# Designs tried in a protein design chat: VH-VL binders against Large ribosomal subunit protein uL10m (mRpL10). Part 25

Target 1, 224 residues: Large ribosomal subunit protein uL10m (mRpL10), of Drosophila melanogaster (Fruit fly) (q9vpl3)
Amino acid sequence: RGKINIQRPKAPHYERARVVAVTQPKYPELPKAKSCFKTRAERTQQQQENPYNEIIAREVRNWLDHSRLVAFFHLSSITADDIFRVRVQLHKQNLHLKSYGSKIIEQAVKNTRYEAIVPLFHSNHCIVFSPDPEKTAALLRIVRRVPQMVLLGGIVEETMLSRNQLVAYAQMPGLHAVQAQLVQTLSQAPGHLIQQLQAHQNSFVQVLDVHAKNQMNEETPKST
Key: E = the ipSAE of ESMFold2; O = the ipSAE of OpenDDE; V2 = 0.75 times the mean of E and O plus 0.25 times the DockQ between their complexes.

## First folded at step 3 (VH-VL)

Design t15 (from a23 with heavy chain D100G S104K; framework fv_anetumab)
Fold by ESMFold2-Fast, scan of step 3:
Structure t15 (fold): chain C 224 residues (1-224), chain A 120 residues (1-120), chain B 111 residues (1-111)
Amino acid sequence: as target 1 above (224 residues)
Amino acid sequence: QVELVQSGAEVKKPGESLKISCKGSGYSFTDYWIGWVRQAPGKGLEWMGIIYPGDSDTRYSPSFQGQVTISADKSISTAYLQWSSLKASDTAMYYCARQGYYFKGWFDPWGQGTLVTVSS
Amino acid sequence: DIALTQPASVSGSPGQSITISCTGTSSDVGGYNYVSWYQQHPGKAPKLMIYDVSNRPSGVSNRFSGSKSGNTASLTISGLQAEDEADYYCSSYDSSSTPYVFGGGTKLTVL
């Protein structure tokens, strides 16, 4: 058995993080003011400890890879008790609220299909992950009652959606095939109308398209 | 510790109504999903549906949608599976089981099972 | 009735290792790491043996292990014992036909 160094803890894989979330009592999950302060202090330490940053970045990549629904929010000032209540409501719908520093997110998504999301995280933010895109409607109903969380956009079935597109997706009936068709339709934006400015906004879909094509072309049958 | 206890065996005639129960103890009943699984005599397990007792969010397998009703009473930590009109083909062992995640996780613990026999 | 594909039966001798397969599609076993395995003795409720592909609950023997490759998950039982004789079921999240699906079951005989 190995021990984890407290100063440089090993980030769990998505499966282990999921087990911890499912099996642990709610009490250890309660965020306190001191816990929030400690998290900020840890982020400052992470910038000076590159190996720790990579461990947390790996955790973020695992969440992105194993989630079919990812929603990005701007987060205004909120008490630890209030965010805990929101987290509890989200958890019962298999929605997982996570907060990571912008540098950690940048490190996690660099050279991946998710690289284009970095600009969303230059201010206070949080992310909700779920393996179930059918829960988008439940997510938006819960968040509607939390004015401190402002929806910026999301990723559904590996497709980047704007706030309005994600709201439209949430209104679709819960058949996976129907929702997948809607995602494809909503993501097929016409070419940029404002040439220099909107090219940056449409680059996310282009980056994902290039990455997806590279992934498909480089996948070869395993010879064992 | 954590346990699910189901109601006793039932013998019914076709067309009769039935409601069987599953009582949870040793944990926070409203914080976990309860699923129902059917096993016909000599056959395998079939997932029927699942409920979150805290808000009664209920999801059904397409093959059981409209055939049964799943409900829960959080004041007595009990989940229910109900038929308005039984058929002979409903003869089976019915299990309830606790699930942490919305139907994507595993089932643990399991109830002991309720045998339902429907015969004319 | 939709089910994941398992062999109807497997057999082995005490002390040997056996493997039970569970084959689905990219919408269930191949698409997610939400595979569980259950053991059922005659007349008893199923017991969780493996969850999330390869994790063991407390109290389950380390002789039981799980893995996944592509659309096929596998349960491996090493050092077979008479008490391992039972029916084994796999299960997975399913994004297409039903939200959750079980395998058809495999009868393990220890000879």
Scores: ipSAE 0.005, ipTM 0.432, lowest interface PAE 14.3, mean pLDDT 75

Design t16 (from a23 with heavy chain D100S S104R; framework fv_anetumab)
Fold by ESMFold2-Fast, scan of step 3:
Structure t16 (fold): chain C 224 residues (1-224), chain A 120 residues (1-120), chain B 111 residues (1-111)
Amino acid sequence: as target 1 above (224 residues)
Amino acid sequence: QVELVQSGAEVKKPGESLKISCKGSGYSFTDYWIGWVRQAPGKGLEWMGIIYPGDSDTRYSPSFQGQVTISADKSISTAYLQWSSLKASDTAMYYCARQSYYFRGWFDPWGQGTLVTVSS
Amino acid sequence: DIALTQPASVSGSPGQSITISCTGTSSDVGGYNYVSWYQQHPGKAPKLMIYDVSNRPSGVSNRFSGSKSGNTASLTISGLQAEDEADYYCSSYDSSSTPYVFGGGTKLTVL
């Protein structure tokens, strides 16, 4: 909602967070972190203890508020050089590739219409933002040559769309009024988008589970 | 001994206000969500909403948004459910329950329940 | 305000096994492993029996087990006993509208 620069945290708050971090006691014994999943209590306390996360969350909210096109991708392992080249190609089309931690996404979308998307970000992900929904076709042309990025769905003109609906939208004429009408016609419940992302998450979890079982079986073979 | 203790049964008339309570003990009250669940006579369980007492972050079921207010006072480890104007259809058993995770979670423990009867 | 489908009633004799189903959609039961089951005796608060599809809290009998296949979660009670007679509710995270939904409940009768 209206920042001087939506791509960047407000400078005064950012510098203050940095100063606080620098003045904190150094080399404390850190608690053991064994899992990536935390209770709501742990997440909320950690958010209160890390002001930098709130600053980044504000940036994410600005991107969501000012973007008429938001696309969600699963991101497989990709080299820094390759992702940089993809970012450059996307930027030329006013498409902005961003990656944020699931905690920051949760903090950004809490109490908003986008809160339901939080579970989607438990897998490796990235998001592409644009103020111009007519760039959906350009986005899909660029991304189809990047096998590490798998389209899961998105939001066009504040309407949640599945992967197939986004592909259909990309093939349609680019007039604003026509696009808005088509988006409404193609719209679906947020749950369907989440279902597609959950299926992809389950596939990833199953791959990890299979590898873990294969390693266990290799050490202590069992057949049942 | 982690437990939730709720306020006693209430008998009210339509249009009256009411505030019922749920007091947590045996754990860090500000580190867990408190949910409210309604059960109309002879009916099933309905999730109403939750609050995180540490920052008063409150979420409501669409069915109960605007009909009730959930709040908490962390100084006395107590969560509240409040109506500005009761209706006969608010007659139900109201449970509070502790929840560890917002999007992934289970309710344990549960309060003993507060029976609210609204009749003329 | 019932979102998940359970049979209204099930019955069994002591020593038998019974299964209670909980059917939703891919936006709740099918999409996530966040299914829990609660036991409620008349006039009492619900008690958590199963969480995260198949996990038992401390103090819950190993006669109770949970599973899930597609959009349907199941609670199985083996070695049925008279004290198992109660109402059973499933619940799940719901990504489509509410963050949490309950099933309609199943009355278990021990004959």
Scores: ipSAE 0.000, ipTM 0.404, lowest interface PAE 19.1, mean pLDDT 74

Design t17 (from a23 with heavy chain D57E D100S; framework fv_anetumab)
Fold by ESMFold2-Fast, scan of step 3:
Structure t17 (fold): chain C 224 residues (1-224), chain A 120 residues (1-120), chain B 111 residues (1-111)
Amino acid sequence: as target 1 above (224 residues)
Amino acid sequence: QVELVQSGAEVKKPGESLKISCKGSGYSFTDYWIGWVRQAPGKGLEWMGIIYPGDSETRYSPSFQGQVTISADKSISTAYLQWSSLKASDTAMYYCARQSYYFSGWFDPWGQGTLVTVSS
Amino acid sequence: DIALTQPASVSGSPGQSITISCTGTSSDVGGYNYVSWYQQHPGKAPKLMIYDVSNRPSGVSNRFSGSKSGNTASLTISGLQAEDEADYYCSSYDSSSTPYVFGGGTKLTVL
């Protein structure tokens, strides 16, 4: 159809941003004789020490301490509506999708047994938490439909697992004793696993993407 | 081996209901998304919506939200596109196509198309 | 509601190289590496030629290549052949609405 919207938008997004910038409050002038002019970087550094960040960091630590399943994902560009839809599906399975800034994660895990995970979050990321490790299979089933979420690894029963080890765990019959033994058998030192994933992060994401696409090509031969 | 086979051409009058089908074969039907694409005579491709047959989760283009219903029956590996009341402007070729990933944005394979003609 | 912008037509002679552009915004082509290209011959269903900007499916000639710079994706066809005469459509993931948008299409004529 060649129909044109009879009601045209009056304010583009960039113009709104410009108005906000113009109306920004002016800060008090520093005294001449004893002024210690803080650079923009120095003021930003002081803002990063805000107590609000400590409250969120404590929340992250509580999630880590009370979750028997933690899964780490690289997150490619995705709409807010689409990620919200994923959150809803996950929540039905008692899986809690959270996204935190890398600095807050670093602050949360600093001087804890989880410190080794920090390198996983230097790019776009999200984390899924659950008190129930039996939900690993449900998690993988749900995220399989969301290629923007690429599984990097996880923690099950306080043990770091690679992507392949987590997939193997998900395929277990749900017997608690058998699953616990598998976790111990598959486990790796967190430092070694994180270092390996960090070294091959871009390659790993590319390989997974290529494997997924090759799987489709093998199923649908393009004869024409 | 992997194929999408669509139902035959339809000729309908305005106000009639219609349900066309797209049957997948040669793959796990519940592991892939099925999208619907419209092509009006002599015009380009328009994305209509997509369904994940494993749980019947759907998303629609804003242009087609409320105008059509997409559904799937995983027991017979078939997806459907349905109108409650057809309009002359619904005259078009309708394609179904498989997609492995929700946001990756490519479709392969494509069905052969179902021509829907609405006139009287 | 304006979709991806493609030239209405492009032409070339056998053996030459041509490029078809597909221009969007930062919410579609510019923001993601999820651009695909489809070839459609008259009376036939579309066929996937390129996915994720530059990847070729098995069975597609290496004469077809894809690239992207900023908000513009390009399909390049080298060594033009008569069989390449068709309509070409680009498509991309779109973060500003429901997830997909197609280009208006380009008719390629081989002279």
Scores: ipSAE 0.006, ipTM 0.448, lowest interface PAE 11.9, mean pLDDT 76

Design t2 (from a23 with heavy chain D100S, light chain S95D; framework fv_anetumab; at its last look DockQ between E and O 0.02; V2 from the best seeds 0.00; counts 0 for: pae E 13.5 > 2, placed apart)
Fold by OpenDDE, look of step 4:
Structure t2 (fold): chain C 224 residues (1-224), chain A 120 residues (1-120), chain B 111 residues (1-111)
Amino acid sequence: as target 1 above (224 residues)
Amino acid sequence: QVELVQSGAEVKKPGESLKISCKGSGYSFTDYWIGWVRQAPGKGLEWMGIIYPGDSDTRYSPSFQGQVTISADKSISTAYLQWSSLKASDTAMYYCARQSYYFSGWFDPWGQGTLVTVSS
Amino acid sequence: DIALTQPASVSGSPGQSITISCTGTSSDVGGYNYVSWYQQHPGKAPKLMIYDVSNRPSGVSNRFSGSKSGNTASLTISGLQAEDEADYYCSSYDDSSTPYVFGGGTKLTVL
């Protein structure tokens, strides 16, 4: 009884091998977790047939109108899982990551002051919305850890900013901080002014005193 | 009203385990971070760590990494701080506090604190 | 090691304005606008007084104000009152080692 070599099983007979090959259950490929971010091609195809494009466009407008911070990103070879992770991180910062088709964006911003953003949406992209412009630094911090997200630009306080300008903005003290500093400086100004005014007055008094003393000395007859 | 209520004072011996709690109310517990802060007697505030109950994302101060465990049960809106083996040096007031966003850098409101005394 | 430096104590008379400084680095106070200030009375939990450098929560007196210049944040208390006597702590996001750091605290005495 030949020792069944369990380590190198003999190749089955040709006929058996054919049957086994044909009867092997083709397991459906696990649906590749389709990235919530559809490719441009996929988005374009879906947009043509979607009666809800107007509704979505309205949503986009709503986000734009109520956001004080909007950032535009290019997505480069990012997985659905990575997007999800980033989304969660952003959400924890009250930053809302959305992705829309180029046509929807175009429709949303048509005849608005934001029409200039349309060219940014020619590739895979996402948008981050926030009601708080002070979250720009937080946003950049999160995105820095995600090389697949490339900052293209954004809108802060209704002003379009380039990538570099956004970075610079994030490094600036907040408006309120600047205002506070201004108020502080202004509050100190009167005190300084008073001191300066008093200094001059004091100096003047001293000069007058010296002059008075000198006059008194001149009136003292040299008693010969 | 948003409130954090912590468990009562604890008196323990060195080597004992301890788990203290912080229950949140008046807000969506899963949408805010909960941080733990230690204050030794007569000393300043020390940030220990933070947890997001929504997904249990937890971050520790390097000084407290491996020394304590922060957890949360979102079903009962409660965060926990626990020690496997207490030391005398763990004697302190422990505060939990709500943090709105990870980078916000502020806590509001604070729990009333839990005094932990570890004495031989 | 206390990452944010505060004066150990500050004093003022009623009605005066005092300022408490909080000095950090470019990795914390200087790098971000995420500075907060807390007031702590003896035996009580800390209370948020200022967040994001200069924002005041609801219910906090307008006598409290915050600012930042470079790596130094400042808490200013105007019209000092006896009730203001407490310990004050600054905090900030920290990019270097820990996501959050406190200052060493400042004891404010009202004379």
Scores: ipSAE 0.015, ipTM 0.518, lowest interface PAE 7.6, mean pLDDT 83
Fold by ESMFold2-Fast, scan of step 3:
Structure t2 (fold): chain C 224 residues (1-224), chain A 120 residues (1-120), chain B 111 residues (1-111)
Amino acid sequence: as target 1 above (224 residues)
Amino acid sequence: QVELVQSGAEVKKPGESLKISCKGSGYSFTDYWIGWVRQAPGKGLEWMGIIYPGDSDTRYSPSFQGQVTISADKSISTAYLQWSSLKASDTAMYYCARQSYYFSGWFDPWGQGTLVTVSS
Amino acid sequence: DIALTQPASVSGSPGQSITISCTGTSSDVGGYNYVSWYQQHPGKAPKLMIYDVSNRPSGVSNRFSGSKSGNTASLTISGLQAEDEADYYCSSYDDSSTPYVFGGGTKLTVL
């Protein structure tokens, strides 16, 4: 209608919006959302939108291929304000928190070494990228204070690591060459590594179950 | 012992085609971007474009889009910069350089450079 | 013309400290921690001196340091030596359709 939305004034959020805009990569906006009930013409139109989705998938591949540190998280319910605060804290350490749809992740890693990570993203997720693997310790310190983010595993120097292996990497001395050689050696047992990632996924399910039970126990007296 | 070795100096006439090369050694060629940077005589550095040899994803500076073609042959670990029709204004030193991180944007190592002279 | 702004020349005497500035906008230098600095001697290829604002590659003297404040990145050379006489270029990631931008370059003269 051409009126300022007085119910949600944006002036108090100018600094926040600017910080978010500065810290987030620029992505093309998706075309207008379409209904699941599509006509033949709309299905043809939908197929023509595949190149646009490939642009976003290519950006994800660039993040994966050119980040020396990639960490995968399950993301529980979190407020926009809380995730913004986490994103700002991470950005100060050159750690970039991103969230992509599961289809985009699948498209990005299809026919690559990292295709095995796809099952990790069938539920709510987020990914942290960094060009600097020495930031793993900083990442874990920050995320320790965010119970809604649960570490599943990651990639360091293009090698897939389980949660426990990432924790171990973070505790190693700042000798990058030694760390890179260890990571390279671990890449020679991909079957075992995939099994470890599956085990951590199962452990996360157990953590969610424990959280649900604790939530029920804490709120049982107030349930009406 | 990571290095980039470029082809030798070229002297051409306006309207001629040219293809110069940049060969990588001592690293996995398909896992790194190769960028091309131009330096006209007595002028500064100017980014032209980059290529990821693993999938031939190529990106150009708007100033060079349509002016040059960047390509790579991963079987011989070599990237190329090509002109269909040279102009006198293409006289410059051309550098290739390796880039590990797309967003960090820093280049290391650099090739020794290929001097291209276009004169009538 | 999207180049980052550097002074055309800077001069100093041996043993002095000098600083070269590199000014951009919030879409490049101010927005990201992806600033690099290159040294070029006459007839030679550029050499990476600083990456990601303040990091030094192996083989680069600790006399070279990088910093950033707002939209301006700075390269500082302490204990200036004759061998430091060269052209210096900054570069940054840019979030537009041109993902990398160089500064215009600064000629350092050692008196």
Scores: ipSAE 0.005, ipTM 0.421, lowest interface PAE 14.2, mean pLDDT 75
Fold by ESMFold2, look of step 4:
Structure t2 (fold): chain C 224 residues (1-224), chain A 120 residues (1-120), chain B 111 residues (1-111)
Amino acid sequence: as target 1 above (224 residues)
Amino acid sequence: QVELVQSGAEVKKPGESLKISCKGSGYSFTDYWIGWVRQAPGKGLEWMGIIYPGDSDTRYSPSFQGQVTISADKSISTAYLQWSSLKASDTAMYYCARQSYYFSGWFDPWGQGTLVTVSS
Amino acid sequence: DIALTQPASVSGSPGQSITISCTGTSSDVGGYNYVSWYQQHPGKAPKLMIYDVSNRPSGVSNRFSGSKSGNTASLTISGLQAEDEADYYCSSYDDSSTPYVFGGGTKLTVL
């Protein structure tokens, strides 16, 4: 624990960070005799219909359905060893770090209210899932030590929250969090929330500091 | 108002121990990293290490690993920098500074500094 | 344990604009947007002037601006004034075993 959490890698260290269930396709292949008479277009469509993608998409839907806390992060360059250490630390708090391709996310949330989250996955990213919304404070405390993970926003109790709203929720759980959930569900479109996140491109860390200080009565980093 | 107040100047002899302090006020002390920065006379700033007072997670620059001890007492909102045996080369100004919410490079606010003089 | 490279000194006349450079690598200045700049007058603690490459804290004059291109960050001071005479340090997050680095410092002289 006393070691520097951030390392200068000499070589890739991917083996320990491997997520077997997500990255290991175990599906039956289609019968080879059927391919002998397919047109080129049908063969191309068959490749696009890979059942591996639908199984992973079903896993994403299961996580979304059973998680009362979901947090989205932009992920800067980070070593496999460092992300593995973060994943272990999060797991101790019942927080589950995952990453999925944007096509799989799009497939998972198609025709749902969560379809607006797809643009968040066009860049390097990760997602944290948990059944325990009270662990939001623990999540943010852990992420404060990992500058490569930049909070974009989240979902708490099926309510989409901006980065600032998620930080505020973490500091004041209880009846007020339930009321904020109800108000946000009634008053916001998912697309509007994503536009708010995109408008903060220059200062994600600063926005967290400013919002936390305003909610917690703390000074801003802009003091002279 | 967020403030970091450091202990007063010290004059010591080689081989003596020393512990200097940095008291934070006006913010949630356990929610921010506190860093220590050394400035030798006429020289630049040198990062020494940081501590997260919430759980005492402590990280050192390789140049200072094993040379100093960084600690904190969250019950009194105070961080410490400690030497077991001072050397004349430890003569410098020592600053504490609060880091931004995440692991980023900016430090704000800074303490006023503690001048440590080590001579026979 | 790698320091960022700054010129040892720069000078300018009142009213001029000057730029102080801060050159690192892809593991620090080039790879992340966590560059900050500090001003230090003699006998005083450093003061944060720029954070996150280009943002100014409250109370810092808009004459101070920051930018980055590749592995080099820059602090620009327009309309130089006598009180700008000080030492200036850049710093950056670094993903090596030394997670924070300072530049060697630049002495700004206002002629």
Scores: ipSAE 0.006, ipTM 0.461, lowest interface PAE 13.5, mean pLDDT 75
ESMFold2 (binder alone), look of step 4: mean pLDDT 91; pTM 0.930

